Miniprotein binders against q96jn8r1131to1294. Designs and how they scored, part 103

Target 1, 164 residues: q96jn8r1131to1294
Amino acid sequence: TLEFLENHGKNILLSNGNRTATRVASYNQGIVVINQPLVPQLLVQVRIDFLNRQWTSSLVLGVITCAPERLNFPASACALKRAAWLLRGRGVFHNGLKICEKFGPNLDTCPEGTILGLRLDSSGGLHLHVNGVDQGVAVPDVPQPCHALVDLYGQCEQVTIVNP

## First folded at step 10 (miniprotein)

Design ce52
Fold by ESMFold2-Fast, scan of step 10:
Structure ce52 (fold): chain B 164 residues (1-164), chain A 82 residues (1-82)
Amino acid sequence: as target 1 above (164 residues)
Amino acid sequence: SEEEKRIEELLEKIKELLEEAKRLAEEGDPEKAKELLFEAIRLIRELFEIARKLGNEELLKLARELLYEAYLILKEVEEKLK
């Protein structure tokens, strides 16, 4: 069963059998990681449950290729300088370097109820799914093993893992 | 095949973009270099999709090499823009 790891950002509270993550303070310190490696054919999905519109930017999602169980998370996923591929707004980032300016829908504008998914294809391409629709390859070649990461940043205060 | 022709077109264009981006970065136009690198990365993503569909291991290796070359140049360009 897919769950969020108990190692997470300081402002996160896990509930619902570690399948729901809530950021209980501020706008940052909200990184969570899925408990299983993202292997080809596994679709990991989260639903946006609650948005606080006092903030302007919203959640970030992607993958990390370092072991997450003891990782000391920075305040924001975008501060990860090593082993990270992230989607933020419309951009794709590798270790803090913007490698694509416009990919998929703007994550800062996805409403409550949106289901966001990450999947690796057989060649290591990372796909974003939005409400069941494959947006294409955001990152063409992710090293393995890798782990799905969600940063409940800004507006996004709660997400829940949902089954395909 | 149509796919083999597209691969040829992609490889030629990717090579041109990476060489021109490197030249522009060295000659003091890092903003233009960055634009060309984003275009190269977009074409490399397409190359990966074709390689995947064909199950072409040699092409996947080449696409990976081109991708990391583009990232290396992009990182150097970004440092110049700071």
Scores: ipSAE 0.194, ipTM 0.635, lowest interface PAE 4.7, mean pLDDT 87

Design ce53
Fold by ESMFold2-Fast, scan of step 10:
Structure ce53 (fold): chain B 164 residues (1-164), chain A 82 residues (1-82)
Amino acid sequence: as target 1 above (164 residues)
Amino acid sequence: SEEEKRIEELLEKIKELLEEAKRLAEEGDPEKAKELLFEAIRLIRELFEIARKLGNEELLKLARELLYEAYEIIKEVEEKLK
């Protein structure tokens, strides 16, 4: 079963059998990683449970290709300069470098209840799913193995893993 | 074949976009260079899809090389925009 790893950002508290992640302080130090590699066709989904609108930006999600179990996470996922592909706002980023300007909906404006998904296709393309709708290929060729990452940044204070 | 023709079209356009982006970055139009690089990456994505469908390992390798060349040029462009 899918769970968040116990190795996570320092402001995270895991609950609900490690399927719910809550950021209990500040706006950062909120990175969580799924416990299993994102293998082709596996759809990993999280629901936005709680938004705190005192902050301006929100959740970031994507993949990392380094081993997550003992990784020292930076304050935000966007500070990762190696082995990271991230979706933030409407942008796609590789190791801090914007590689796409307008992809999918603006993640900074997704309301509570939104279900966000990550999936690798059979060609190694990384897809974003929003409320069950495939937004297309955000990144064309992700090295494997890779791991799904969620950064509970800014407004987003709680997410829960959901399965079909 | 249809696939072979599409691969040739994609490769030609991708190389044009990467060369023009590099030129624009050096000649002082980094914003335009980024637009061309985003378009190149879109076409490279299609190249990956075709390569995987055909099981063509050489084409996958080439697509990967083109992708990382585009990433390197974006990095150079971003430095100039500072």
Scores: ipSAE 0.231, ipTM 0.646, lowest interface PAE 4.0, mean pLDDT 87

Design ce54
Fold by ESMFold2-Fast, scan of step 10:
Structure ce54 (fold): chain B 164 residues (1-164), chain A 82 residues (1-82)
Amino acid sequence: as target 1 above (164 residues)
Amino acid sequence: SEEEKRIEELLEKIKELLEEAKRLAEEGDPEKAKELLFEAIRLIRELFEIARKLGNEELLKLARELLYEAYEIFKEVEEKLK
């Protein structure tokens, strides 16, 4: 079963059998990683449970290709300068470089209850799913193995892993 | 045949965009280089989709090479936009 790893950002508290992640302080230090590699055909989904509108920006999600079990996470996923492909707002980022200006819906405006999914297609293309709708290929060629990452940044204070 | 023509069109445009982006990055117009790189990556994404649909391993390899070439030019652009 899919769970969040025990190695996570310092402001995270895991509950519900490590399937719910809550950021209990500030706006950052909220990175969580799924406990098994994102392999083709696996759809990893999280539901936005709670938004704190004190903050402007919201969650970031994507993949990393480094081993996450003992990684020292930065305060924000956007500070990852190697081995990272991230979706933030409407942008797609590779190691801190914005490589696409407008992809999918604006993640900063997704309401509570939104289900966000990550899936690799059979050729290594990374797809974003929003409420079951495939947004297309955000990153065409993700190195393997890779691991799904969610950064509970800003507004997003709680997410829960949900099954397709 | 129709896919072959589209592949040729994509490859020609991608290479033009990457060469121009590299030139602009070197000549001190990193903002324009960035715009061209966004467009190049959009077209490279389309090239990947065609390659996968056709099961064309040579084209997948070429698309991957073009993608990482674009990433290297982006690094240069990012350094200049500091």
Scores: ipSAE 0.065, ipTM 0.549, lowest interface PAE 5.8, mean pLDDT 87

Design ce55
Fold by ESMFold2-Fast, scan of step 10:
Structure ce55 (fold): chain B 164 residues (1-164), chain A 82 residues (1-82)
Amino acid sequence: as target 1 above (164 residues)
Amino acid sequence: SEEEKRIEELLEKIKELLEEAKRLAEEGDPEKAKELLFEAIRLIRELFEIARKLGNEELLKLARELLYEAYEIMKEVEEKLK
């Protein structure tokens, strides 16, 4: 069963059997990680439950290839400069480097109720799924093992893991 | 046959884009270099898809090498844009 890890950003509160993550303070310190590695064909999905439009940017999602159980998370996922592939706004980033200008929908404008998914294909290609629709390969070659990460940054204050 | 021709076209175009991006980065046009690198990475994604479909391990290795070469050039470009 998919759950968020107990190691998470300090502003996160887990509930609903560790399947719901709520950021209870500020705009940052909201990184959560799925409790098992993202193995090929596993589709990890989260639903956006609550957006606070007082803030300007929104959630970031992606993968890290370092072990997450004891990782000291930075204030935001975009501060990760090693072992990270992230989707933010319309950009794709590797270790802080923008590697794609426009991919999929703008994550800063996805409404409440949007279901976002991450899946590896058999060759390590990272796919983004939006409301059940495969957006294609955002990152062509992610090393294994890797771990799905969601940063409840800015507007996004709550997400819940949902089954396919 | 169609796949072989497409692979050759992709490899030629990717190498051309990476070489031109290096040149433009060095000659003081890092914004144009960045644009060419985004195009190179897009074509490299297509190369990965073909390699996966064919189960061609050598082509997967080559695509990976080209991808990380593009990342290195992009890093140099971003440093110049600071």
Scores: ipSAE 0.295, ipTM 0.696, lowest interface PAE 3.7, mean pLDDT 87

Design ce56
Fold by ESMFold2-Fast, scan of step 10:
Structure ce56 (fold): chain B 164 residues (1-164), chain A 82 residues (1-82)
Amino acid sequence: as target 1 above (164 residues)
Amino acid sequence: SEEEKRIEELLEKIKELLEEAKRLAEEGDPEKAKELLFEAIRLIRELFEIARKLGNEELLKLARELLYEAYEILEEVEEKLK
């Protein structure tokens, strides 16, 4: 069963059997990580439950290749300098370096109810899925093991893990 | 044969773009270097797709090497754009 790890950003409250993450303060300190490694064929999906549109940017999705259970999370995922591959807005980032412009839809504008998914293909390519539709390869070569990460940043105050 | 031709075209263009990006970064045009690097990375992504489809381990390794070379140059360019 997919769950968010109990090691998470300080502003996160987990509920619904650790399948729902709510950011209860501010706009940051909202990183959560899935409890199982993202292995090929596994589609990890989260639904955007609640957006506070007083903030300008929104949720970040991605993977980390370091062990997440004891990791000291920074205020935002984009501050991770260790083995992180992130999707923010329309950009793709590796350890803070923007490696692609204009990939997929703008994550800052996805409405409540949007289902966002991450999946590895057999060659280590990281795919973004939006409402069940594969957007293609965001990152061509992710080392394994890796773990799916969601940063409830800015507008995005709640997400829930959903089954395909 | 047709896929082999595309691979050769991609490799030639990727190498050309990486060399030109290095030159532009050195000569003080980091903004143009960055544009060329994003194009190189886009072509490297296509190379990964072809390598995956063919199950070509040598090509996957080469694509990975080119990708990390592009990232290294991009990091240097971003430092110059600070």
Scores: ipSAE 0.227, ipTM 0.637, lowest interface PAE 4.4, mean pLDDT 86

Design ce57
Fold by ESMFold2-Fast, scan of step 10:
Structure ce57 (fold): chain B 164 residues (1-164), chain A 82 residues (1-82)
Amino acid sequence: as target 1 above (164 residues)
Amino acid sequence: SEEEKRIEELLEKIKELLEEAKRLAEEGDPEKAKELLFEAIRLIRELFEIARKLGNEELLKLARELLYEAYEILYEVEEKLK
């Protein structure tokens, strides 16, 4: 059973058997990580439950290749300068470096109810899924082991893990 | 085959884009260099897809080498754009 780790950003409250994450304050300190490594063929999905339109940017998702259980999370995932592959807006970022422009839909505009998924293919390609549709390879070569990460940044105040 | 022709086209264009991006980065047009690097990375992504479909380990290794070369030039370009 997939759950969010007990180690998370300071503004996160976990509920629903650690399958729902709510950011209860501010716009940041909202990083959560899935409790299982993202192994090939595993599709990890989260649903956007609540958006606060006070903010202009929204959630970030991706993977980290460091062990998350005791990691001291920064205020935002974008501050991770090591071992991080992130999707933000329409960009793909590696350790703060923008490596792709205009990949998939703009994450800052996905409405409530959108289901976002991450999956590794057998060759280490990281795929983004949106409402069940594979958007293709966002990152062609992710080192393993890696862990799926969601940053409830800005507009996105709640997500829930959903089964495929 | 059709796929072999596409691989040849991709490799030639990727190498051209990386060489031109490196030249532009050195000669003071980092914004144009960045544009060419994003195009190179897009083509390298396609090369990865073909390599995996064919199970071609040599092509996969080459695609990876080209990708990291592109990232290195892009890192240098971003430093110049600060």
Scores: ipSAE 0.177, ipTM 0.583, lowest interface PAE 4.8, mean pLDDT 86

Design ce58
Fold by ESMFold2-Fast, scan of step 10:
Structure ce58 (fold): chain B 164 residues (1-164), chain A 82 residues (1-82)
Amino acid sequence: as target 1 above (164 residues)
Amino acid sequence: SEEEKRIEELLEKIKELLEEAKRLAEEGDPEKAKELLFEAIRLIRELFEIARKLGNEELLKLARELLYEAYEILWEVEEKLK
């Protein structure tokens, strides 16, 4: 069963059998990681449960290729310097480098109830799914093993893992 | 074949874009270089799709090498834009 790891950003509270993550303070320190590697055919999905419109930017999601169980998380996922492939706004980022400008919908504007998914295809391409619709390959050739990451940044204060 | 011809077209265009992006980055037009790099990455993504469809391991390796070359140039461009 998919759960969020107990190792997470300091502002996170896990509930609902570690399937719901809530950021309980500020706008940052909200990184969570899925407890199992993202293997081909596995679709990891989270639903946006609550948005706080006090903030302008919203959640970031993607993968890391380092071991997450004892990782010291930075204040935001965008501060990860190595082994990170992230989707933020409409951009795709590798270790802080913007490698694609207009991919999928703007994550800063996805409403409550949106279901966001990550999946590896058989060739290591990372796909973003939005409300069940495959947006295509955000990142070709992700190194394995890799781990799905969600950063409850800014507006996004709560997400829940959802089965396909 | 049709796919072989498309691969040749993609490889030629990708290499042209990467070389021109390097030139522009060195000659002080990093914003134009970035534009060409995003186009190169888009074509490299298509190359990955074709390689996967064909099960062509050599082409997958080449696409990966081109992708990381594009990322390296893009990193250098972004440093210049800071």
Scores: ipSAE 0.232, ipTM 0.639, lowest interface PAE 4.2, mean pLDDT 87

Design ce59
Fold by ESMFold2-Fast, scan of step 10:
Structure ce59 (fold): chain B 164 residues (1-164), chain A 82 residues (1-82)
Amino acid sequence: as target 1 above (164 residues)
Amino acid sequence: SEEEKRIEELLEKIKELLEEAKRLAEEGDPEKAKELLFEAIRLIRELFEIARKLGNEELLKLARELLYEAYEILLEVEEKLK
């Protein structure tokens, strides 16, 4: 079963059998990681449960290729400069380097109830899914093994893992 | 085939863009270099899509090599834009 790892950002509280992540303070320290590697064809989905519009930016979604179970998470996923591929706003980032300026919908404007998904295809392409619709390949080549990551940054204060 | 013709067109354009971006980065136009690199990455993404449709492992490997070359040049460009 898919759960968030017990190792997470300092402002995160896990509930609902580790399937719901809530950021209980500030705007950062909200990184969570899925408990099993993102293997090809596994679709990992989270629903945006709560947005606090006091903040301007919202969640970041992506993958890391380092072992997450004992990792000391930085304040934000965008501070990861090694082994990270992240989607923020409309940008795609690799180790802090912006590699695409416009991909998919703007993650900063997705409303509560939006379901965001990550899936690897057989060729290592990372796909973003939005409300069940494949947005295409966000990152064409992700090394294995990798782990799905959500950063409950800014507006996004709660997400829940949902089944396909 | 039509796909083979498109692959050849993509490879030629990608290599041209990467070489021009490298030249512009060295000659002090990193903003223009960055624009060309994003265009190269867009074409490399198309190359990956074609490789996936065809199940062509050699083309996937080549697309991967081109992608990481583009990332390397882009990193150098971003360092100059600091």
Scores: ipSAE 0.327, ipTM 0.714, lowest interface PAE 3.3, mean pLDDT 88

Design ce6
Fold by ESMFold2-Fast, scan of step 10:
Structure ce6 (fold): chain B 164 residues (1-164), chain A 82 residues (1-82)
Amino acid sequence: as target 1 above (164 residues)
Amino acid sequence: SEEEKRIEELLEKIKELLEEAKRLAEEGDPEKAKELLLEAIRLIRELFEIARKLGNEELLKLARELLYEAYEILKEVEEKLK
């Protein structure tokens, strides 16, 4: 069963059998990681449960290729300078460098109830799924093993893992 | 074939963009270099899609090499843009 790891950002509380992550303070320190490596054929999905529009930016999601169980997370995922491929707003980032300007919908404007998914294809391409619709290959070649990451940044204060 | 023609077009354009980006970065125009690198990465993504469709492992390896070359140049460019 998919769960969020107990190693997470300082402001996160896990509930619902570690399937719901809530950021309980501020706008940052909200990184969570899925407990299983993202292998081909696995679709990992989270639903946006609550948005606080006091903040401007919203959630970030993607993958990391380092072991997450004892990782010391920075305040935001986009501060990761190693082993990270992230989707933020409409951009795709590799280790803090923007490598694609416009990919998929703007994550800063996805409403409550949106279901976001990550999946590796058989060739190592990372796909974003939005409400069940494959947006295409965000990152063409992800090293393995890799782990799905969600950063409950800014507006996004709660997400829940949902099954396909 | 149409696919072979497209692969040749992509490889030629990617090489041109990467070389021009290196030149612009060296000449002190990192803003233009970044623009060309993002275009190269877009074309490299297309090359990956073709390689996957064809099951061409040699082309996948080449696309991966080009992608990481582009990432290295982009890292240098982003450092200059700080």
Scores: ipSAE 0.000, ipTM 0.355, lowest interface PAE 11.9, mean pLDDT 86

Design ce60
Fold by ESMFold2-Fast, scan of step 10:
Structure ce60 (fold): chain B 164 residues (1-164), chain A 82 residues (1-82)
Amino acid sequence: as target 1 above (164 residues)
Amino acid sequence: SEEEKRIEELLEKIKELLEEAKRLAEEGDPEKAKELLFEAIRLIRELFEIARKLGNEELLKLARELLYEAYEILQEVEEKLK
């Protein structure tokens, strides 16, 4: 069963059998990682449960290729400079380098109830799904193994893992 | 075939864009270099899609090599834009 790892950012509380992550303080320290590698064809989905519009930017999602169980997470996912592919706003980032300026919807404006999904295709392409709709390949050729990551940054204070 | 013709077109344009971006980065126009690199990356993504559709392992390897070359030039450009 898909759950968030117990190793997470310090402002996170897990509930609902580790399927709901809530950021309980500030705007950062909100990184969570799925407990199983993102293997091809597995669709990992999270629903945006609560947005605090006091903050400017919102959640980041993507993958990391380092082992997450004992990783010392930075305050925000954008500070990851190795082994990370991230979607933030409309940008796609590899280790802090913006590699695409306009991909999919603006993640800073997705409303509560939006379901965001990550899936690898058979050739290692990372796909973003929004409300069940495949947005296409955000990142080609992600190394294996990789792990799905969500950063409850800024506006996004709660997400829940959902099944199709 | 139609796919083979498109591959040839993509490879020629990608190589042209990477060469020009490298020149512009060296000659002090990093903003223009960045624009050309984003266009190159867009075309490389299309090359990956075609390679995936065809199951062409050699083309996947080439697309990967071109992608990481583009990333290396882009990193240099971003350092100059600090």
Scores: ipSAE 0.299, ipTM 0.701, lowest interface PAE 3.4, mean pLDDT 87

Design ce61
Fold by ESMFold2-Fast, scan of step 10:
Structure ce61 (fold): chain B 164 residues (1-164), chain A 82 residues (1-82)
Amino acid sequence: as target 1 above (164 residues)
Amino acid sequence: SEEEKRIEELLEKIKELLEEAKRLAEEGDPEKAKELLFEAIRLIRELFEIARKLGNEELLKLARELLYEAYEILKEVYEKLK
């Protein structure tokens, strides 16, 4: 069963059997990681439960290829300069480098109830799924093993892992 | 085949875009270089999809090389955009 790791950003509280992550303070320190490697064909999905419109930008999701169990998480996922492939707004980022400007929907405007999914294809391409719809390959050639990461940044204060 | 012709078109265009992006970055037009690099990455993504469909290991390796070349140029562009 998929769960969020106990190692997470300091403002995160896990509940619902570690399947719900809530950011309980501020706008940052909200990184969570899925407990199992993202292997090809595994679809990992989270639902946006609560948005606080006091903030401008919203959640970031993607993958990391470093071991997450003892990683010291930075304040935001965008500060990861190594082993990270992230989707923020409409951008795709590799180790802080913006490699695409207009991919999928704008993550800063996805409403509560949106289900976001990550899946690897057989060639290591990372796909974003939005409400069950494959947006295509966001990142070609992600090394394995890799782990799905969600940064409850800004507006996004709660997400829950959702079964397919 | 039609796929072989598409691969040739993609490779030619990608190489053209990468070379022009390098030139523009060096000549002080990093914003235009960035636009060309994003287009190159989009075409490289298509190349990966074709390689995967065909099971073509050589093309997959070539696409990977082009992708990381694009990333290196893009990093240089962002340094100039500061």
Scores: ipSAE 0.259, ipTM 0.663, lowest interface PAE 3.6, mean pLDDT 88

Design ce62
Fold by ESMFold2-Fast, scan of step 10:
Structure ce62 (fold): chain B 164 residues (1-164), chain A 82 residues (1-82)
Amino acid sequence: as target 1 above (164 residues)
Amino acid sequence: SEEEKRIEELLEKIKELLEEAKRLAEEGDPEKAKELLFEAIRLIRELFEIARKLGNEELLKLARELLYEAYEILKEVWEKLK
């Protein structure tokens, strides 16, 4: 059973058996991490439950290769300068470096109810899934072990883990 | 073999793209350098897929080296595009 780790950004409140994450303040400090490593064939999915359009940017999705249980999270995932591969807007970022533009749909415009998924293929490629549709390989070679991360940034104030 | 031919084609094209991107970044065309680097990364992804299909550890290591070389050039390009 997948759930969010108790170690998370300071503005996060976990509920629903640690399967729902709510950002209760501001626009940042909203990083959550899945409780088990992202191994090949595991599809981790979250549903966007609530968007506050006061803000312009929205959630960030990705993986980290450092141990998350005691990690001191920065204010936003994009501030991670090591061991991070992130999807933001239409960009793909590695440790703050934009390594791809115009990948998949714009995450800043996905509506409430959108289901976003992360999966490693057998070759170590990181895939984004949107409403069940594989968008392709965002990152060709993710070191293992790695952990799925969601940053409830800006507009995105609530997500819930959903089963495939 | 067909596989060996594809690997050689990919390696030659990747190296050409990385060299040209580095030159363009230095000579003041960072937008074009960026386009070439994104194309190189796309070809490197294919190289990873072939390497893993073949179980070729040497090729996997080379693909990884090329990927991080592309990232280093891309870092310089993004600084120039600010």
Scores: ipSAE 0.328, ipTM 0.727, lowest interface PAE 3.4, mean pLDDT 88

Design ce63
Fold by ESMFold2-Fast, scan of step 10:
Parts: structure tokens; C-alpha cells; sequence
Structure ce63 (fold): chain B 164 residues (1-164), chain A 82 residues (1-82)
């Protein structure tokens, strides 16, 4: 059973058996990580439950290859300078550097109810799924083990893990 | 008070705009960064007006610090726009 780890950003409150994450303050300090490593063919999905349009941008998701259980999370996932591959807006980022300008839909504009998924293929390619549709390979050859990360940044104040 | 709520809202929004502007400048979108900085400066000006009306010296200092931070980011952004 997939759950968010108890180690998370300081503005996060976990509920619903650690399957729902809510950011209860500000616009940042909202990083959560899935409790199981992202192994090939495992599809991890979250649903956007609540958007607050006071803020400029929205959620970030991706993977980290460092152990998350004791990680001191930065205020935003994009501040991670090692072992991180992230999707933000339409961009793909590796350790804070943009490596792809335009991939998939703009994550800053996904509405409430959108289901976002991450999956590794058998070759280590990281795939984004949006409402059940595979967007293709965002990042090739992700090192393993890796862990799925969601940053409830800006507009995105609540997500819930959903089964495929 | 209503004024205290407005101050907190302004401070949070200013901080978010400055953080987003820094990030966009680093990611190669200096035009968007500039737009967010001008919005932040507009909100900082509103903060100055409230601080002066209240005679709040601490808030005046904070508004100046935020303005200096905004200008430092703007210098970096304008260099990238050359």
C-alpha cells in the first residue's frame, strides 16, 4: 500500500492513512515522498484535490535518488542540487538545471481532479501519466533506487494518492 | 485588525513573487522574472504606505529590506536581458 512518508516538509499535514497530504500554510515547505521506491512498472498516482489561486505557480513532481527517510527537505524541490529529476510547469530539471524546455502539459495549469502519475519503464525511463495518458519518457536512465516526490508548491494545497 | 491581515497577505505574496522571480531568472526566463519583480515592487510600495500611516518603524525597515532584495534580483535580470 502506497503512503506518504512521515518525513516531509514542515507545512505538510498527512491524513487519510497518510494517503492525503495538505499544505496548511504559506506557499512552500510542501515536499512529500512516497514510502516505496519507484521500481520498474510501479505506477504511482496522485490526484490534485485543492488549488488556491492566490499563488503564481503549482505543484512539482519527480524522483530523487537519495534516501528520503532522514532528508532535510529544502523549502522547494527545485532547490535540490543533487540526485533530483523534477517536472515543473512544462520543463524537466536535473539538480536545478533545466534539461528540457517543453514536455507534457503545463503543470501550473492542471485543474483540480487531475491525476498525475510517475512510472519507470524497464530501461529506467521516467514516464509522466496525466489522467491515465502516458506522456512519454521525460528522463532516460534514472539511477536506482529512486523515490517519487511531490512538492505541493504554490497553488496546489492538497493531493491524494490514488490507485491505478 | 483588517490592517494586520492585509500586511500578512502582502508579506507572503511579496516573498512568493521574489522567490519565483529569482527562479525564473536562473531558468532563463528573464522577461517573466521582470514582470513578477514589478508586481512585487508595486506590493512593496503598498506596504510602505501602510507602514507610514501606522507609524510602524519596524515595518518600514522590513519594507526597505524587501525593496533592496527586489532591486538586487532586478539587477541580475536586467543583465540577462542585455
Amino acid sequence: as target 1 above (164 residues)
Amino acid sequence: SEEEKRIEELLEKIKELLEEAKRLAEEGDPEKAKELLFEAIRLIRELFEIARKLGNEELLKLARELLYEAYEILKEVLEKLK
Scores: ipSAE 0.399, ipTM 0.724, lowest interface PAE 2.3, mean pLDDT 89

Design ce64
Fold by ESMFold2-Fast, scan of step 10:
Structure ce64 (fold): chain B 164 residues (1-164), chain A 82 residues (1-82)
Amino acid sequence: as target 1 above (164 residues)
Amino acid sequence: SEEEKRIEELLEKIKELLEEAKRLAEEGDPEKAKELLFEAIRLIRELFEIARKLGNEELLKLARELLYEAYEILKEVFEKLK
């Protein structure tokens, strides 16, 4: 079963059998990682449960290719300078570099109840799914092994892993 | 084939965009260089899709090489934009 790892950002509280992540303070220190590597055909999905509109930006979603069990997480996923491919707002980022300006819907405006998914295709392309709809290939060639990451940044204070 | 002609067109355009972006970055126009690099990366994504459809491992390798070349130029551009 898919769960969030116990190694996570300092402001995270896990509940619901480690399937729900809540950021209990501030706007940052909210990184969580899925317990299994993202392998082709595995669709990892999270639902946005709570949004706090005090903050401007919202969750970041993506993959890392370093081992997550002992990783020292930065305050935000966008501070990762190595081994990271992230979706933030409408942008796609590799190790802090914006590599695409307009991909999929704006993650900063997705409402509560939105289900966001990550999936690798058979050729290593990383896909974003929004409410069951494949948005296409955000990153064409992700090295293996890789791990799905969610940063409960800004507005997004709670997510829950959901099955397809 | 139509597919082979499209690959040739993509490769020529990608190479032109990468060369022009590198020149613009060096000449002090990093914002335009960034725009050209984003367009190159979009075309490189199309190359990956065609390579996957054809099962062409050599084209996949080439697309990967072009992608990482674009990333290196983009990194230089990003440093200049700070």
Scores: ipSAE 0.036, ipTM 0.478, lowest interface PAE 6.6, mean pLDDT 86

